# VHH binders against q9y6x5: the designs that were tried, part 71

Target 1, 379 residues: q9y6x5
Amino acid sequence: LPPKLLLVSFDGFRADYLKNYEFPHLQNFIKEGVLVEHVKNVFITKTFPNHYSIVTGLYEESHGIVANSMYDAVTKKHFSDSNDKDPFWWNEAVPIWVTNQLQENRSSAAAMWPGTDVPIHDTISSYFMNYNSSVSFEERLNNITMWLNNSNPPVTFATLYWEEPDASGHKYGPEDKENMSRVLKKIDDLIGDLVQRLKMLGLWENLNVIITSDHGMTQCSQDRLINLDSCIDHSYYTLIDLSPVAAILPKINRTEVYNKLKNCSPHMNVYLKEDIPNRFYYQHNDRIQPIILVADEGWTIVLNESSQKLGDHGYDNSLPSMHPFLAAHGPAFHKGYKHSTINIVDIYPMMCHILGLKPHPNNGTFGHTKCLLVDQWCI

## First folded at step 3 (VHH)

Design g55 (framework vhh_5j56_2)
Fold by ESMFold2-Fast, scan of step 3:
Structure g55 (fold): chain B 379 residues (1-379), chain A 129 residues (1-129)
Amino acid sequence: as target 1 above (379 residues)
Amino acid sequence: QVQLVESGGGLVQPGGSLRLSCVASGFTFDTSDYYAIGWFRQAPGKEREGLSSISGSYGGSTSYSDSVKGRFTISRDNAKNTVYLQMNSLKPEDTAVYYCAAKYYRDTGWYEPTSFDYWGQGTQVTVSS
């Protein structure tokens, strides 16, 4: 029978949490598997963009989910409303569950991973749940493990998404050790439940499991605010996305809007689209607005108000605070191996290799993940 | 099309109570956890201020401004697609037009009142003897 893979994401799980808190269940998982200490995510370091990069191996400019809030001037569609179920936003790439179903006559299963409740290229996961944050981790896990036992055609790729520790990271900030300790202990307990459930069902020894995340989290403060209203009037532009990366659609001459913004704050970089740093791979898509504002780490862009946000992400992807980790266990993976860094786009070609799928053209480099795999030689 | 309709405003004496309702259409709380509903008010000669919010995430995460914390309570009824604002111990300073607003929020658990995309027409609350 073909190999099976379960991809699990805990949203906003900063890599540095592994060094500052105790994770007995995750450490047992790692002891018998592999750990990548830092995953360099794609810019902008937000939930929807990075989750789609994991499953496509593409930079945001290539897969089209360029932010959590987007605007397309040609179609006049806005992604921050009821349009998130519109295939239009997701059709610029082919995620791995679609490839899995189309190449090999295999089934895919999904519990809440972004995009899995949307038909992409007329293909939706064989088994899926419509997104609903109130559904427990246990119910998501129950459905995934039930679906992994389906044989005609077999479920070979499954995804599981959980919203923590991102929600608590925003609410308390990553420097709140008391509250974050409680939240992260609960996540470790959920990892323990996951492993125990897979063992009880006889799936553990033959299933490849990846535990990862989309981004990290950094501390914000009321002492680190950039008031956009202090330098430009709302009548000059439409705001597509606010913080920490603001997407500006000018209503007047672009140069005039740029000139009002470029000296707004010493803690924010202002870019015309063509001047966005090449290292971000964030230029070549119609959903990227004509002017982009990028706040410095820990700074929040606001509209004439204080922010209650104590933690945030979306910042420069070179920042270690924005990096998640990757841990994996299963027949494809070495045991007790630690690796320093991979790019988030490298996960897709690795997963294709494990599943025996031909990857669509992508920005990942298979060589970066070779040392994790038992059937490969390290360079 | 997202639409919000407020009701429940009126005249009340100081120390009294009112419950405002906001009926949402164009999305449902049962199937969309990325929507946040907020209550705002605007008194004559003052800027619009955020009072409270509730999201679909984690059973309806709530937040309150310092001016109403302990006096106002936000809640939702998913079956009726309605958000309520229970206002207790009302003061003359609470006199304002009260607005319900909605936004599509992508990051679970975060709420930023000033980025709301959809607004109701408002309902007048007058606290007077």
Scores: ipSAE 0.000, ipTM 0.244, lowest interface PAE 12.6, mean pLDDT 86

Design g56 (framework vhh_8h5u_2)
Fold by ESMFold2-Fast, scan of step 3:
Structure g56 (fold): chain B 379 residues (1-379), chain A 126 residues (1-126)
Amino acid sequence: as target 1 above (379 residues)
Amino acid sequence: EVQVVESGGGLVQPGGSLRLSCAASGFTFSSIDYYMGWYRQAPGNQHERVAIISSGGSTNYPDSVKGRFTISRDNAKNTGYLQMNSLKSEDTAVYYCAAKYYRDTGWYEPTSFDYWGQGTQVTVSS
């Protein structure tokens, strides 16, 4: 009866991978759908912040998931991973599955999307899986398709999250063509499995499917390290987050900590919170620390140690290496249309439109995505 | 040569209705290549979006007018319309018709329209 939407994320899928590797299954998906070549994500370009921006349409300072590691100085709470199910961290926004479920004849389903195993505003996805990275893509897909096909009231919004190619991007770096080609071929095969499963179940022609990601990946090196210990003694601050964006909570006068940091490395920008560039939309939240350090692309901030990471993300969101893509197929979308760029916050109002939901106030602009949609003006 | 011209403004009492018209010249609405929108500006305020309609008929409204205003287009007459019902004193403003050609790149903000009319005054007063 109502329109249905499945939102799929492959973590860390850099847009440029589409140019440098072959994706026969994804290309077949796109031939009868749409492709947005670059999605400009929010700062910081990390997993939890950007996944929550996709489903709320808000900048991080507004939705409150400002990093993968956070500290709230007022409540003295710490957040460091997906095992923390405290609604406190997620309650500054209303994600789309909550709004979807507040309609009496609608359900939501989730396979591992960040936040979906947490009761947000006292509402949890109607069907969900507790986060466990060891659960296969096949099992996640089986559960999602079962829920889409057999739910009463019907599941109209479903999410599916997969950790690759992010994990391999960190381990090998995006410039390791041999290892990355193997990983990306596996992901393309999973996309093929997804399409085949939906066709077999009779869902394909009537289901809207979005395939996207939260960020890209850039190459790191042992030759590009910033040793924070050479700048400032540990006794002067508490470290909330390290690399490539360091979140510093001073134990002494903030100006003294700032002065010790600001000229330490030519490959790092040091900001007092009020001096963080307005274009980042990363200032107006108590979980953003008094001093933020932003490493240049490919540079890693360390504490008198070597970094094992050959790839990383979190860098300036203007960098093309940090951008994912978006592909979509279904009755709401044009066929064979290619678009250059949208903002990641634009995905939320587009999804609300597809589902017939009234969006909560958000930072996205519906006009940016209208060319993807058949019920909007576009050639 | 390419232009849009508003008409239909005037004085109306609170709770009344007005229909604004936007006549296009130098291009045709029978072409699928143009969006049309209505914007308004009250004294001392910035321009605000009132309504947008795509060539295919999809519409968008801010909360302040949703349910009271209806945007439409008649491609055969090369004219767009804004039907305004249940008018309030807060609706007093100069109303502008705007049109834009499709761009296959960049931002599609409601405020990025290429062609603007001169405006028509709407006054809601007892």
Scores: ipSAE 0.000, ipTM 0.093, lowest interface PAE 24.1, mean pLDDT 86

Design g6 (framework vhh_surovatamig_d1)
Fold by ESMFold2-Fast, scan of step 3:
Structure g6 (fold): chain B 379 residues (1-379), chain A 125 residues (1-125)
Amino acid sequence: as target 1 above (379 residues)
Amino acid sequence: EVQLVESGGGLVQPGGSLRLSCAASGFTFSDYAMSWVRQAPGKGLEWVATIKQSGSETDYVDSVKGRFTISRDNAKKSLYLQMNSLRAEDTAVYYCAAKYYRETGWYEPTSFDYRGQGTLVTVSS
């Protein structure tokens, strides 16, 4: 029987929530599996980029999903409008569900993971749900488990995406203990439902399950705003993305726009594309704009307005507040093992190993995840 | 061609009511979460309310909660905002807006996939 893997993402699940709130179901999962306390995500620390990095093992400059809102200077296409389902945006990489279907007689299933409702390299998941935020976790779980048990060729790779705690993190901020406690308890109950459903269907002992997230969350404030309109008139540039990483397309000379922005705020760094720090791996792609503004943690870039967000992400990927965790259980994983840190790009080659797939060239290092796996020696 | 056409704006006294409508065409309306966003004179965009694809879940900015009601009719491809107990601070151009993913875009009004031309609501006197 081929090995099977279910990859689950709870959007915006900050790693230190595990230490500040009670998760009885998740802790039982971890007790019988493995925990990576921090996952260092890719820059920028946003949902679409990091979800695609998990399934490709690539930095954003390499896989092409460089933000949630993008402009491609070569083709003059805009992302986040009618082009969300345009394969053009996703075709710079090969996600694991495509590799899974093309290398062996295998199927993939998807419940709303970013990119799974788009044909990529002329391949779409064998079973998938079009994105719809109104669809319950229960319905997503029902479909995934049905497909895992009742497919030919067999579903060997499945994904499940849930929008919380990210939406509540934005609305209330991660420091709102009352509201975050309520949301996180509900997520823990959903994890309990997931485990119970897999046990009921006889899948639990033979299925590898990874529970992870794309990024964390940091507290924002009306006291920490950067008003871009105070520094530059919008007639000089086109705004491609705003906060906390602003993507600026100049309408005039690039140097003139840069000079108007470079001393705008002590809480924002302004980079010409070629000066973006190498450690970000955020430079070599046509969708990265000529000028990038990076706000300091907890600061929000605005256009002559107040911000309604009390929490946000997208900040420097070295910040622990931006880091998610990874927990896993199944025949491939040790039981009761705790690991400190991996890079989010390391998840892809680990998953390829578990599934017996040859990975496409990627930025991950298999050695970083060896200690999690029963068939590997680590030192 | 994608179009969102707002209507129902006008001049109203404090404490009054208005019902805004938005007619959508050129895209699969039922696949999109719909929002109302507003822009007061000389200020930036502010998110006001969102309704999910099926109409089953709604969310509001605190300042309008209990006063405004967002609704939709997927068969008619229409979005509505019932505005009660209007205040001078509600004076703004109101835009209907569409978003495919519920990824934080409600709280960043400039990130919507589609937005209409707006309808002016003036609350005075």
Scores: ipSAE 0.231, ipTM 0.649, lowest interface PAE 5.3, mean pLDDT 90

Design g7 (framework vhh_surovatamig_d1)
Fold by ESMFold2-Fast, scan of step 3:
Order: C-alpha cells, then sequence, then structure tokens
Structure g7 (fold): chain B 379 residues (1-379), chain A 125 residues (1-125)
C-alpha cells in the first residue's frame, strides 16, 4: 500500500507558545515522534504566502502568492479573499496535491488548506471542502478520515487547516496569557481528538501526520502606529497591501513617492523593489509592487485610522516571534527526536520523499530534514 | 454588482434600543462572514461585531458585549444588529461589511471585501 501523509496547520501558532503554555496532547504526540522547535518561514510572514510555500517548497517571488492582497502589473488583476478562486493567482507553482495526483494513480483530500478549492494547472484536489470558516474542526476531521479510509484510487495526501490561534492572536495579542491560555488549551484538545479518532479508525500506526503552522504572532499597540497620511497624500499612490508590509503602486513618478516615504518614520524601512534585501527572496515577481514598506516588529501602518489588532504578523522572517514549529509522527519519522530549526520551504521536499514523489524544482534542501526520517542517514 | 444596503438608523435617547438591518445582493451571502463596523464623528473606523457564515459563531468588541446582538438570515440575505442600552459613545455611522475568507483581519476595518454606504445612529438626550 502506498505511504500516506496528513498535513495539519494551526494558523498563527508561534513556536515559543510551546515553552510558555502546557500542551499535554501535543507533548504525547511529540514524545513518540519528532519536534522541530523553529521553522523559519518565508517573507512576507503571512497566511496565504506561507501556506503555499509549505506545499510548493518555493519562495513567494517564485510561487506567485506574494501577499494576502495582490495586484498583478502585467494583467491588471486584483487579488483579495473574495477572488482567491481564480487559478491565475495559483498557477505559478505546482502544489504537492497536484503532483500526488499526476505522478501516481493516487488521490488527494483537503479540508480548507489555502488553494485546495482552486483548480491549479487544471487539477483540483480529488476530495475537498470549499472554504467556510464556520465549519467545525470536527467536521473537517470527519471528512478527511472518511476520505483516507474510503477512497479509490487511495488518498495518500490529505490536508487539514484550522484558523486558530491566529484569530485570537490578532484579537488579544500573544502576551495576553489569560485569553491565549484558553485558546491554546482548546487547540491541544483538538490535537487529542485528532489522535484518538485516527486510533479508533485504525489509521494511526500507518499514517504519517505533520502538525505545523505558517507563522507566529507579535504584540501590537495603539502606541506603535505609523500614519502614512503624515508622510504622503494618498492621491499620489494606490495602496495594494497595508500592514505590516505596505505595497505601494505610484500614481506619479516613483522616485518622488519614494523620496516622500524614505525618511517618514524611524520604525519602517522603505525599499524600491530592486533594493529589497536579497535575504527576503522577495523581488522577482510582477505582483511585488514598485515600493515596499516594511514596519519594525510590533508597529502597524495605518491611513489616519486606529488599529484594533493587538497582535499581528507579516514582519521580517528573521524574527523568532514570526516562526512556527513542526511536529510529526508516523512510520517515516523517528521517535523522541528534537531538531532546532528548518526552513519552511524544506517541508515540501521532505513530504515528496515520504510519498515517493519526484519534487518539482524548489528552494528547499532535503538534507535539512533527513535527520527526522528513519530511512535516512543522520550525522 | 455587489450591494450592501443598511437601514434602521436614527435618533435615540441614552438607554434606548435600535435595530439595524442590512440587505445583501450580488454575491452568495451564505459564503461570507458578516460584520458591523462603525465610524464616530471625527474618528476612524471601528469593528463592532462579526457573525460567521452559518450564524453559529459571533464575536463582539468589549464595549458592546452584552448590549448588542448580531444575527443573520441566509434565506433572506439579511444581516441585523440589535442595539440595547445605547450610550452617547455609540453615536456613529454603522456599516454592513462582508468578508469571504479567514478570521485574520476582523479587527482591521479596511480588510473587508465589501462594505455598504452606512446608516447614521445618533444617541443624544
Amino acid sequence: as target 1 above (379 residues)
Amino acid sequence: EVQLVESGGGLVQPGGSLRLSCAASGFTFSDYAMSWVRQAPGKGLEWVATIKQSGSETDYVDSVKGRFTISRDNAKKSLYLQMNSLRAEDTAVYYCAAKYYRDSGWYEPTSFDYRGQGTLVTVSS
């Protein structure tokens, strides 16, 4: 029987939550599996970009999902949550579920992972749920386990996405121990439910399960705002994305817009597209705007408005607060092994190896994850 | 063409009640989480309340919790806000707003996919 993999994401699960809160169910999962303490995500540290990097192994400039709000200068198309189903936005890369279906006579299943309800290169996940935030974790899990047990060709790759702790991280901020403790305990209970259901259905011993996230969360404040209207009149540019990475499309000369912004605040960096630091790998795509503003950690860019967010993400990917973790269990993984750090793009070639798939060219390095795997030589 | 049309605003006394309605058209209403956002005179936009697609999950800004109730009728493509125990600080233009995707961004009033023209609520003695 072909190897099987379930990839689970808890949106916005900051790595150091594991040190500051108790997770009895997750710790039991890790005890008999592996833990990567920090996953260095891609820039910008946002939901759509990083979820697509996990399943393609590509930097955002290469896979084309460069933000949660985008403008394509060549086609003049706009991307938002409401038009995320246009394949145009997703077609610059081939996600693992498409590869799984095309290279092998196998099926894929998806519960809400970004992109799985979109036909990409004319291929949609064999079984999927249209995105709906009100659908419970239990219903998502029920559908995934049904498809894992009752599919022909067999489901060998399945994904499950959950919106917490990101939503609560934004509302309360990651430093609100009372509210975050409640939210994180609920997530740990969901992990316990997942493990118990897989055991009850006879799936647990033969299924590889990865639990990860796309980014972390940092504390924001009404005392840390950057008001763009204090720097430049909004008539001089079109705002494509706002905070904490602002994407600026000039309506006048680019140099004039840049000169008005470059010394506006000590708490943001202003880049012409060609001057964006190489370490970000955030330059070579038509969807990256001519001027990019990058706020310092915990600072929010606003347009003469207050922000109600007490937590946010999207900041520099070198910041530990932006890093998620990765835990895994199953026949492919060692038991009781802890690893310090991998890059988020390394997850894709590891998953391809587990499934026996030939990876598309990617930015990940298989060597970074081989120590997690029982069939690999680790030194 | 997407439209959100608010109604039910008006002048009320402190401690009074008011019910706002929003009629939606041009999109699949049941696919969207719906919110109320408000703008007080001379202030920025403030998120007030959200209801998810099925209507089973609601969230409120702390200052209105226990006083305001958000509800929806997917068959009628309508959103409601029942406002009780109104205060002078609740004076604002109230906007109906729609968001298709994830919970992230609820608390950024500019993050909504669609927003109506607004209805004025004035709480004054």
Scores: ipSAE 0.276, ipTM 0.679, lowest interface PAE 5.5, mean pLDDT 91

Design g8 (framework vhh_surovatamig_d1)
Fold by ESMFold2-Fast, scan of step 3:
Structure g8 (fold): chain B 379 residues (1-379), chain A 125 residues (1-125)
Amino acid sequence: as target 1 above (379 residues)
Amino acid sequence: EVQLVESGGGLVQPGGSLRLSCAASGFTFSDYAMSWVRQAPGKGLEWVATIKQSGSETDYVDSVKGRFTISRDNAKKSLYLQMNSLRAEDTAVYYCAAKYYRDHGWYEPTSFDYRGQGTLVTVSS
């Protein structure tokens, strides 16, 4: 029987929420499984980039989804989340569902994970749902469990994506304990529903389940704004992405634009593309603009306006506030094991190992996750 | 071509009511969360209300909760905002906006995929 894996993402689930709020269902899941307390994500710490890094094992400069809004200087194409169906943007990497379908005769299923409704290298997830934020968690779960149980060839890899707690994190900020407590309790109840559904269908004991996220969340404020209009006139540049990492395409000489920006705010770093810190692995792609602006944690870049966001992400990936966690349960995983930290790119080669797939070249290190697995010895 | 065309703005007295409408064309309306955003004189854009694709979930900025109601008709490709108990601080140009949402939510008025040209609402005696 081929091994099966369900990968679940709760968007914007900051790792230290586990310490500040009660999660009875998630804690029961962890008690009989594994917990990685911090996952160091890729820069920039945004939804599309990090979700694609989880399923490819690649840094953003390598997989090509470098932001939620992009411009490709070679082809002159523009990407927004509303234009995400063009395979051009996704074809710089091979996600795990494509590898799963092309190696052996296996099927994949997807409930709204970014990229799963796009033909990538002429291969689309065998079963998928077109993105629609109005579709309930229950409907996504019902489809995934049906496909896991009834498919021929068998569905061996399935994904499930949920927008919370990211949306509420943006609205209330992570420090609003009253509102975040209600949101996180609802998520814990959804995890309880997931486990119960898998048990009722006889899937629980033989299915590997990973629960993770793409990034965390940090507190923002009306007192921490960087007004880009006070730095530079709109006639000098095209804005590709704004906050907290601004992507600047100069309309005049690049050095002149850089000089207008470089000392504008003490709470923003300004980089020419070639000067972007090597530790970000965010330089070697045509979709990374000639100048990027990186706001300090909790600072928001605006265009002569206020921001209603009380929480945000996209900041430096060394910040613990940007880190999600990873929890897992199933026949591949130890029971009751806790691990401190892995890199988000390490998830892909681990998942390939569990599924018996040969991974495409990637930036992950299998050794970092082998302590989680029953068929490995980590010392 | 994508178009969002607002209507229904005007001058009303404090405590009065207005209903704004937005007609959408050039995109698959039912695939987008729809929002109303406003800009008061001399201020930036402020998110007011959102309605998700199916019409089943709505959200509002706290200052308008219980006073404003957002609704949509996917068959007619139309968005509405019923504004009751209007206050002087509700005076603004109101924009219809569309967002194919995954990451930032609908709370960033400058991040919308599409926005109309606006309709002026003035609340004054």
Scores: ipSAE 0.269, ipTM 0.680, lowest interface PAE 4.8, mean pLDDT 91

Design g9 (framework vhh_surovatamig_d1)
Fold by ESMFold2-Fast, scan of step 3:
Structure g9 (fold): chain B 379 residues (1-379), chain A 125 residues (1-125)
Amino acid sequence: as target 1 above (379 residues)
Amino acid sequence: EVQLVESGGGLVQPGGSLRLSCAASGFTFSDYAMSWVRQAPGKGLEWVATIKQSGSETDYVDSVKGRFTISRDNAKKSLYLQMNSLRAEDTAVYYCAAKYYRDTGYYEPTSFDYRGQGTLVTVSS
């Protein structure tokens, strides 16, 4: 039978949560599988960009989902997480479910992973759910397991997305130990439910399962706000994205806008597009605006308003607070192995290897994940 | 021609109650999480309450929890805010707002896809 893989994302699951809270079900999963303690995500450390990097193995400048809000200067199109169904935005890369369906006579299934309800290169996930945040984890899991067991051609790649702990991370902040403990215990219980369901249905022993996340979370405060309106009048620019990375499209000379912004706050860096640090891999795309503002960790950029977020992400990807983890279990993976760090773009070529797919050109390095796999020799 | 039209604002005594309504048109209401946001005189926008697409999940800012109740009727394309035990601090223009996105955390009041013209609530002290 062909190898099967279920990729699960718990949005905003900061790697450090594993050390500060109890996860009995996740620890049992890890004991019989593998753990990567830190996954270095791509910049910007936001949901749509990083979820697409996981399934394409590409930096944001290469796959084209460069933010949750975007503007393409060539076509004059606007993207938001409320207008995300235009294939134009997703067509700069080929996600793994498309490759799975086109290279092999196999099906893909998806419970709300970003992009799976969009036809990309004229190919949509074989089975999918339209996004609705009110649909329970149990209903998403029931659909995924039904499709894994009852599909022709067989479902060999499946994805499952869950909004927590990101939603609660924003609401309470990662430093609220009482509320975060409750939220993270619920997630651990969902992991227990996932494992139990797969065992009950006879899927567990032959299915590869990856549990990961797109980013972490850092503490914010009403005392750490950058009011952009105190720097520059709205008549000088169009705002494409706000916080913690602001994307500025000048209405006047770019240098004049830059000069108004560059010394506005000691808690943000202002970059002309060509001066964006090379380490971000965030420059070579028409959807990256002429001026980018990057707030310091825990600072929020606002437009003459307060922010009620006690936690946020999107910050510099070198920050450990922005890093998720990766845990995996199944016939492809060693048992009881811990690895320190991989890049989030490394997940894609590893998944292609597990599924027997030829990866599209990507920014990942298969060698970084070899020690996780039973069919590879680490030493 | 997307529209959100608020009603039900007015002058009320401290400790009193008021019910706000919002009528939506020009978009698929049931696909959107709906929120109430407010702006007190001389202050910025503040998120008050959110209700998810199906109506079963709600969230509130701590200062109104237990006093305010958000609800929706997808068939009527309407959003409601029942405000009880009103305080002088609740005096504000209240806006109906719509957001379609996968992030279920706190909503940024200026980042909503659609927002109405607002309705004024004055709690006399």
Scores: ipSAE 0.258, ipTM 0.663, lowest interface PAE 4.6, mean pLDDT 91

